# VH-VL binders against q58766: the designs that were tried, part 1

All scores and structures are predictions.

Target 1, 244 residues: q58766
Amino acid sequence: MIIMYAIGIGDNKEEVLKAYEKLKEEGIEVELIDNPKLLVDKLLDGEIDGAVRGSLSSSKVILYLRERIGKFYRASILKNPFTNGIFLLSPVGIDDISEDKNERIKDKIRIIEFASNFLKNYNIKAKVAVLSGGRLGDLGRNKVVDETIYEAEEIVEHFKGNVDIIHNGILIEEYLKDGYNIIIAVDGITGNLIFRCLGLICKIPGYGAVILSDKNVNFIDTSRNANWERYYNAIKFLIGGDFG
Structure headers, positions and changes below count from the first letter of each chain, unless a header shows other numbers; Kabat numbers aren't used for antibody chains.
ipSAE, averaged over its two directions, is called F for ESMFold2-Fast, E for ESMFold2 and O for OpenDDE. V2 adds 0.75 times the mean of E and O to 0.25 times the DockQ between the complexes of E and O.
[cut] marks letters that were taken out.

## First folded at step 1 (VH-VL; framework fv_dargistotug)

Design d01
Fold by ESMFold2-Fast, scan of step 1:
Structure d01 (fold): chain C 244 residues (1-244), chain A 118 residues (1-118), chain B 106 residues (1-106)
Amino acid sequence: as target 1 above (244 residues)
Amino acid sequence: QVQLVQSGSELKKPGASVKVSCKASGYTFTSYAMNWVRQAPGQGLEWMGWINTNTGNPTYAQGFTGRFVFSLDTSVSTAYLQISSLKAEDTAVYYCARDRYWGAFDIWGQGTLVTVSS
Amino acid sequence: DIQLTQSPSFLSASVGDRVTITCRASQGISSYLAWYQQKPGKAPKLLIYAASTLQSGVPSRFSGSGSGTEFTLTISSLQPEDFATYYCQQLNSYPTFGGGTKVEIK
């Protein structure tokens, strides 16, 4: 059967069309869909093999997706500057994770499970790092930092012996140097700030945010105001292209 | 302690139905898929399907559609397997098993023997 | 369906022996393979997942290797409690199990 991909087109038409033209130059045909519900329905009904939100309204696409597949999380796909592979960063939005401590721990556990299953589809072995606000040697110095350390340690214990998982405090650069490819931020604010610094200021290549759920959904969420390269990279990722 | 505890053995006549339960404890029930595995006397392991514990949606392997129904009661952390119109070839030990990432089944119920005889 | 073929289907061994069991997949499954031990009247117990990762609490004498289509479970020094039936399982698609290998005492 023919493999089909789609990009949502709403605002930012010039950048979506630039991505479309570049993909077509490489022999990759994609469908441009201007209706949020139609994009979601075609994907989930099996009419297309993968979809990128593109420049469609995020609230409308996410609402229809949630109605169809239930609860999900998001992780940004970024290129690791030390290994040249990819890594997933989650949570990256304030709505992705609970403010309640016990529910937040459960959310992070679900994110790790879904992210690991997602990487399995690309034959990538999961290596999980859980961020906290300090180091183990900092315990007792600041209550807020201590809470993040205890939370990270609890998550590591939950996966003990079943997952390649580590907590090495705040040292995100050490996790990435060591090839960890699922990075769990302290909270959505922290994850979003890390993403914005790496992706928007430092211009590290990214592939959009993948949907993490117990359903196998080949969907990447992109910024509505993204450069054409972001839409292009997201489609290339879905196809299983070269990650560099 | 993470464990799955199944209901006791059943002896049924052909044409009857049976409902096997699998009660989970020691973990968040909705964070892991529940699988059902059958083992006929003297035979190997046969995967029957799984149920998404968060959505309640079942997936059945070929040969286990129609007469077999997976369901949940999340309020009591319990999964169920119902078999209708029982046949002699349904005689087997039925296991529930928790799925982990990488798909391996790390925790198993003790098994429920269902015997179908005239 | 991805089919798994285990060899041998039966072997006799003595305490202290090195035992090797092979599992062959009909298609490439990368490292998405698990090994289970089942004793008579008991549920299977997970020994190894991701082809080579030892489950917590499983003795170090058990090891797994392989990728793609050819996989091996090794018991370096067989103990009395290791006499059991061993199953491989692929997890790259709808799960399927191998036919099992029964390890009996000589």
Scores: ipSAE 0.000, ipTM 0.416, lowest interface PAE 16.4, mean pLDDT 85

Design d02
Fold by ESMFold2-Fast, scan of step 1:
Structure d02 (fold): chain C 244 residues (1-244), chain A 118 residues (1-118), chain B 106 residues (1-106)
Amino acid sequence: as target 1 above (244 residues)
Amino acid sequence: QVQLVQSGSELKKPGASVKVSCKASGYTFTRYAMNWVRQAPGQGLEWMGWINTYTGNPTYAQGFTGRFVFSLDTSVSTAYLQISSLKAEDTAVYYCARGWYRDYFDYWGQGTLVTVSS
Amino acid sequence: DIQLTQSPSFLSASVGDRVTITCRASQGISSYLAWYQQKPGKAPKLLIYAASTLQSGVPSRFSGSGSGTEFTLTISSLQPEDFATYYCQQLKSYPTFGGGTKVEIK
């Protein structure tokens, strides 16, 4: 039996084909699939071992995934510039978490659980940091910031004793220096902006966004208009973990 | 008062299965991990793994994959260790212990002796 | 896997003696080390965590020191109830225990 991976191909064909050729030069064969439903069905039916969305329509792929596996979240995989390990950043989709406070707390708890399970597949011990909008010492003088602090503290208390988890305010750079590898953003907008700054402006190496759910799904979401290196890195990560 | 109470001793034949229980009381069950530790007769302590009591996710130490299964029943604050296809080398006292991540195991069950003989 | 080596594996002592037990880690574990006491037929009891923090209810004659790879448990004046086997444990990675040190009466 052959271990098989696939890349979705829609628009941006030149970059997908370049990734395909680079992988082939290394002895890695991938299947190119131009149909969103077929990509999802092959993955979930076990005909392929892992899939990258590639340049297929996100709305169609997400629709078919949701139909088959239900609710899921996304986390961007990025290289930690201080430790050279990887970290997960979530949420990174605007609609990944609820606007309702109690449901949002539940969503973040589920993200932490699923992200911890994901890292376990690569023998990586989870270290969770929960972001808020301010510093702990500033508590009490801005209602919006205070709400984010209270939310983060509630999440930390939920996991104490079972998970290495901390809340130290807005200080993402300190969390990364200390080796935290699951970073929970305040909300989807904040997480998406952090990702875009780190991944697209600062060019921190990235491996795509993994699907986090209660189902086992080896799927990485990519930018539709990415360069070939993003598709290549996503496949390399699915095969053997951190690319380097 | 925090307490972990384990099921009684078991005498089994090779190839049989055993299920050890560990019932917690005096604290919120899902706030602490539950660890399993084995001690063979006259030997030292050997960590087998833990189960996250909130998520139900088990983590097994090297050598304790396959035949060993950690599970929970959160409705009765109880953790379970199941050993299948028992071998003579499985003869040991099995302890459950409450863990605080990276710090300590502060409360231990009294231990369950599992004897595997023909 | 992080290995812990305890020395000595066995010692004989008298009531009133000062007893020291060492635990050496195969790699740096900062202060993620605990000490346990086990009496025959009983479950282990936590004595010290975070290398040097005494658990509530544990007598002050017990103390722990060290960081990184070298750790020591000290009993300043051995009492009759202290004759037991002592284990160190690291929690920097997946937990591992030392081989134990049996403290017996002379």
Scores: ipSAE 0.000, ipTM 0.439, lowest interface PAE 12.1, mean pLDDT 87

Design d08
Fold by ESMFold2-Fast, scan of step 1:
Structure d08 (fold): chain C 244 residues (1-244), chain A 120 residues (1-120), chain B 106 residues (1-106)
Amino acid sequence: as target 1 above (244 residues)
Amino acid sequence: QVQLVQSGSELKKPGASVKVSCKASGYTFTEYAMNWVRQAPGQGLEWMGWINTNTGNPTYAQGFTGRFVFSLDTSVSTAYLQISSLKAEDTAVYYCARGLDYYEGAFDIWGQGTLVTVSS
Amino acid sequence: DIQLTQSPSFLSASVGDRVTITCRASQGISSYLAWYQQKPGKAPKLLIYAASTLQSGVPSRFSGSGSGTEFTLTISSLQPEDFATYYCQQLDDYPTFGGGTKVEIK
């Protein structure tokens, strides 16, 4: 076998094993790895083509990844209810980007670059939407909203002509309807609230959180207490961008 | 409205059994893990374990194997904690709490607690 | 198990004071730490998760910081309703709680 994928197995063993058996029934071979460092090392040394954290310790896996690849970001993978494709939502935690304006703009630019490169692995064309707290017509009404608009416009200008990128204010529903597949939230709090509403309240299917870095890393972070279907779906996504 | 409602206080003698209920409402019961947390009088919070509400499979923390049993009745969106062969040191408030699946089980919704008193 | 040590275990403060509570983990837990508030006779309430993300409905005077092994909960200007016991919790492995910090009126 040329292409190999792995699922980390720590606790929640029955659910990981059920995912493993379902994948095996479909002819998909995965390696179960019970050591966080070994999972990271096999992935980064090219021994496996992709990995799902599974039920391994999150902090240990994240620590070893950070030691090997440095700074990275995360994006939630969610199903687009209008297109049946997927979209990436980032940042989704407050610590994903800087609180300093200049560094935050750089972080968002890096997220866009890394997310676009990630989607290329699945032959998905990047379509980037940058959120702000209002519309261009709202300029002058509120200083905080204005700052988010200026920030979004600066990011769009940086990529103009090289990437399919737009800023149309706060209208996340219109971005998704138009097929945008990389959604940049105003900040980590905003991204997290959007994720919680869409994923936890509205039950939009998710595939875990992808790692975004300057190294091309085919890794999906999953919840420790997930059911088998989430581990299964994450592997199916890694294999072929399968949105079923 | 999302809420967890637990059964009322229990006064038991040593050697008896108790079964505490935790009824969920306002959300899809099987989408979130259910955790159990113990708090002895004047003491801190102690995680006892969790039950996967989609599969029914429990996981117990060290010290809570044997006498403690987590179970579910998904038809009424209710989780149960049963303690057998009660000892005086089991006197505590027992909480159920909903774990956020994506965020490694952070407990966003809690039951009001059930006081179990074990005395002669 | 990952052990969490809170300090101080008790503090006395006045309304308007800045209060700081520290939580130290026995090993690295990245940002997988939550903070809870518990008032006497009540269930705990989630304040902060992912070390620094404020739960919806929690006042902005509460903030969390830190990563790895050292974490801090700060209340910028203590209000009467903030007198409670505060607990940290790690979520990287099987959940464990700190011993709690009781914040009492001076």
Scores: ipSAE 0.000, ipTM 0.459, lowest interface PAE 14.5, mean pLDDT 86

Design d10
Fold by ESMFold2-Fast, scan of step 1:
Structure d10 (fold): chain C 244 residues (1-244), chain A 121 residues (1-121), chain B 106 residues (1-106)
Amino acid sequence: as target 1 above (244 residues)
Amino acid sequence: QVQLVQSGSELKKPGASVKVSCKASGYTFTTYAMNWVRQAPGQGLEWMGWINTNTGNPTYAQGFTGRFVFSLDTSVSTAYLQISSLKAEDTAVYYCARERYYGSWTAFDIWGQGTLVTVSS
Amino acid sequence: DIQLTQSPSFLSASVGDRVTITCRASQGISSYLAWYQQKPGKAPKLLIYAASTLQSGVPSRFSGSGSGTEFTLTISSLQPEDFATYYCQQLHSYPTFGGGTKVEIK
């Protein structure tokens, strides 16, 4: 079979076209698709092997994906500056996890399972760090922080013994130094802010946000207003060719 | 008290299938990951993969996709390794091994006695 | 995959000797290294985890050292029951084993 990839093109056309030309120079042909439903349908019907949202409408693409595959989560793929490997940061979407505490714990458990399965495709052993707003020694000082600690500890207990999983508070820099490659943020707002600081301000290389679900979907969500390198890197990641 | 007991040796022809069992006792089965390791005659240890005993989710090393299947029966605290379309090169002792966490470190602390699978015509 | 190079492949020793086995990793693995003993016809037995921590029930003549890429297993005074093959294993990523060191009677 012919292996095919697509990039969605809506606005930001110059940057999408730059990515397309760079990929073509390297012998990688991609299809440019300007219709959100067509992109989703071609991917899920098996007509293409992987897709990048590109500059298409996020709301329309996500709606069509949900109709076809049900509930999913997103994890940003970022390069670990200490190990030179990759790590996944999740949740990073506002709608990705529930506002209800018990459902949020279940969402994070599903994220960890789906993220672990995703890394397996690249022969990467899952090492999970669950973030909270404080440390175990700080219990009793602040109710909001305490709730994040209790949530993290419950998630760790669910996996302990079968998965390399740890909770040692908010020390994201220490987890990354130790090679943890699935980082679970407190909530979607926190995860999105961490992503924006690392990826957009600090310019840590990123490969877009992968879709995490019980369906195997080779789809990366990218910013509508990304530079061409982001679209290029997302396709290269889907192919399995380049982590930098 | 904590032990893993494997099924007995098997002699199979090329193209047959085999299912090796590994029965755990003396601990909560679903709390520890189960790994599979093989050792060809006169050779060293080779990690094949692992299975999450709580979820049933298997992970296979690069050389062990396709013909090799890890599964569980949690009601009897037993892990299984199935090999289909057997080849002569599959001749080896197959070990199950429990993975234990020591803080952030891990090791295979309890091993089954091994199951010799011989594939010959 | 992370490759582990174990040296020597074979050594001959007498009861009472100090035996040293080395294990080198192709990339940094911190202290995520274990050592196993395998006697002929038997399953491997865990000796050391976290590079230097002795497993409960293992005699104190066994010790491990090292971090990063270079590791050593030492048997301070070899006993008759110690004639076996020894394997290092990294658990920093998906597990890999060294090629083994066979310790034989002289």
Scores: ipSAE 0.168, ipTM 0.676, lowest interface PAE 4.6, mean pLDDT 89

Design d12
Fold by ESMFold2-Fast, scan of step 1:
Structure d12 (fold): chain C 244 residues (1-244), chain A 121 residues (1-121), chain B 106 residues (1-106)
Amino acid sequence: as target 1 above (244 residues)
Amino acid sequence: QVQLVQSGSELKKPGASVKVSCKASGYSFTSYAMNWVRQAPGQGLEWMGWINTYTGKPTYAQGFTGRFVFSLDTSVSTAYLQISSLKAEDTAVYYCARVRYYDSSGWLDYWGQGTLVTVSS
Amino acid sequence: DIQLTQSPSFLSASVGDRVTITCRASQGISSYLAWYQQKPGKAPKLLIYAASTLQSGVPSRFSGSGSGTEFTLTISSLQPEDFATYYCQQVNSYPTFGGGTKVEIK
C-alpha cells in the first residue's frame, strides 16, 4: 500500500497541517482522517500500518477502540536521557489498572507482555524494571510499602528465566542508566506523576502514549492541542522507531 | 529497651533438625522485619534472608532455600529459624537481627546474642 | 548478587594509630552501605549506616566515607576496645557482607 500511516485531524488543524507538510517534504505519505471511527476502522482492518490520534476527540477514539479490541493499557514513550534510546512507562492513567491487588498484578503482567510485543515491531529487545514504593531493606517498616515490594517480587518471579526483568526498589534513575526500557510504575497515579515530572517539567522528549493490547495495534495517543512537532515525532516513531 | 534473646546452643547429629528461636522485647514486633545471619566457625557473616513480621512472608538468599524455614509466633513476639536434614557444613552461629525503623534501608540495628548449632557425630 | 571486597583482610595496629579499611562493590550501590564491628565471641554491632552516618552511641573516632563503588571506614585514634573484626554490608539490593577485616594488636 502507498499510504501506510494516518493522523487524525480535528480542531487543531493548523498544527496538524504543519506536521503533514513537514512529513511530505521528507517523502513520507500520511493520510489525514477527520472521522474518529474511520481512523480506528482503517487501522484495525489493516488498511494502514499505524495511526496517531492527532487532534481528534480522545473520548470518541477511545470508545471506538474499546468497542473493537476490548480492554487495553497505555504506556508513555519517553527518550532515555542516559542511553538516547526510548523507554515505555506504564501505567500512566488513573483508570489504567485495577484497584484490586490480585487483578492489579494480572494487569501489570499483561502490560509487560503487550509492551514486550510492541517493542518487537521495532526490533527492540525488552528489558523490564518493576518499581516499588521503597527499598528492599525497608521490608517490615510500612505495610503499604511492603505490599508494593511483594507485588513487584511476584511479577518478577512470574517472568523469571523468560524475560529480562528486575526489581530493585524505587531506583528509577538506576534502571534507566542500565538501559531498562519498560518501566512498570506502582500504580497509575505514580506513573502519571513520573511522566509529568520527566516530560512536562524536565522536558525530556516524548512520542505520545502507545496503546498496549493483545491485538498488536500500532496506535499513538497525542494531545489534541499539541504543536506540529509532537504529531510529526509520533509518526516518525511509528514508521521506524526514529527518536530524532 | 530493645532486646533480642535467642535460644541456647544445640548439638545435633547429621540428618536431625533444629529450631532456633529469637524472642523480641522493648518494641512493636510487627513494625520491624527480622533478618537471619549465619557465621561458620572462623568465617565471615553470611546473610540468609528475612521475614516480614507483619505479613509472615519469608525471603531467602540463594543458598538458603529448601532446608531452611523462617516463621513467626506474633502472640509471643518470637521469630524462628528451622533447619532440616542437618549436615556438618550447617555448623555455625546463627543470629537474628532487627531492621532499623527510622531509616529508608535495611540496617541491622539490634542483634540477638547468637545460637551455636553444632552438627557432629 | 552484589559482591563486596574488603581490604586488607587482616591488619596489626597499635593504640593511637589511624586505621583505614576499604570496601569495594561490584556494582554501584549509591550510599547504601553499613559498617559493623564484631568483637570475639559477641554479636556484630552497627557502627555506621548510609555510608557516613554514625549510629547513636558510637564514638566519634569512627567515620565512614565514599559512595558508588568505593567506601572507607576510618578509626582516627585506635583504642584498646577497638580490636575487632569489621564488616561492610550493602543494602541496595538483597543484603551482602564483605569478607571482614580483622584488626589485631601489633
Scores: ipSAE 0.000, ipTM 0.418, lowest interface PAE 16.7, mean pLDDT 86

Design d14
Fold by ESMFold2-Fast, scan of step 1:
Structure d14 (fold): chain C 244 residues (1-244), chain A 119 residues (1-119), chain B 106 residues (1-106)
Amino acid sequence: as target 1 above (244 residues)
Amino acid sequence: QVQLVQSGSELKKPGASVKVSCKASGYTFTKYAMNWVRQAPGQGLEWMGWINTETGNPTYAQGFTGRFVFSLDTSVSTAYLQISSLKAEDTAVYYCARGDYRWDAFDIWGQGTLVTVSS
Amino acid sequence: DIQLTQSPSFLSASVGDRVTITCRASQGISSYLAWYQQKPGKAPKLLIYAASTLQSGVPSRFSGSGSGTEFTLTISSLQPEDFATYYCQQLNYYPTFGGGTKVEIK
């Protein structure tokens, strides 16, 4: 098969070009696409096997993607510092899940299903941890915390027997030590804050945010102002060979 | 006045389908979820699921996937429950009930629609 | 799925009696519990929400208490119109109802 990957190029051209040259040096050639609609169309029409947003406008690419495939979710791909494997963190944005309680549970169930299928493409067994705002022993102290605990327990019950899934409260560090690789945050705000702490302050290696949907779409969303290593790592992740 | 008014009783043969309506009045239809609750003769209340009146997205309880469909016509403030491939065990009174997203209670109920399935 | 167990399933009482109905949840539900009254051939009527808040228009002889996993509905002085079946409901997750308590005359 031919090399079938693309990086969007808009602003921050120097960093995209650095990633392009590094990939080329390693025998990996990618197409540079400067039009958001064309990037999405080529991916969804099957002309390319995977795409990274690169430095193209997030608003234009993501909105056009939504027009083509409908509702989707995002998960940040991060390196687990305890295991050196990867894990997915979701939701990671304010718009990623519903504010309605019953729809939010459904959204999280769909995220787990799509994330598990995504990992299967890389021969990675899904191990799911659902976060809540407290410990089980805190039940009855705070209405908001209690809601997050019950929501997590409902999700776990839905998957018991079919998926390796647990809820052990707020203890994200214990989940990661135990090798859990799909981490479901309480909501988009908490997920985004976790991402920012791990990825931007602690500088844990990351591969961008993967798009999760009922369609198998190999698309990674990256910051427009990312350094070249982010674009490089995202492409290497998509081809399935190198987690850096 | 805030009301939910349901369609009249139905007598159906096994294998037929039925569509129950629930018309809302006296409030903004899209502000509240619409819930469906079933009660078999001599039995208790059983929650079937709900539909988001703003988005049209339904959620079904575990026993009610497949043959049961929730839908809306927001232009006439009406919710619908359709049951296909009717079985004798579907004989029940079906209620619509308004859910308050904020306080989590079913404060307004339809009068109920009796669906009888017999050969 | 949160299970609600009501006790008793039925009770016989006289006008003027104090009646107490209990609802137990299989998991903590904080205060997300409602109580309903249903008379034969009629739709349920909301009596109490948030475990202890009386719905507008409901007589003050009805009261609710409890939190977490144990809840009670009390009718302080039973009236003739109170002979009915009572249901608890949790709304902390996907809603579930208790099995009901039938209050009938002695």
Scores: ipSAE 0.000, ipTM 0.394, lowest interface PAE 18.6, mean pLDDT 86

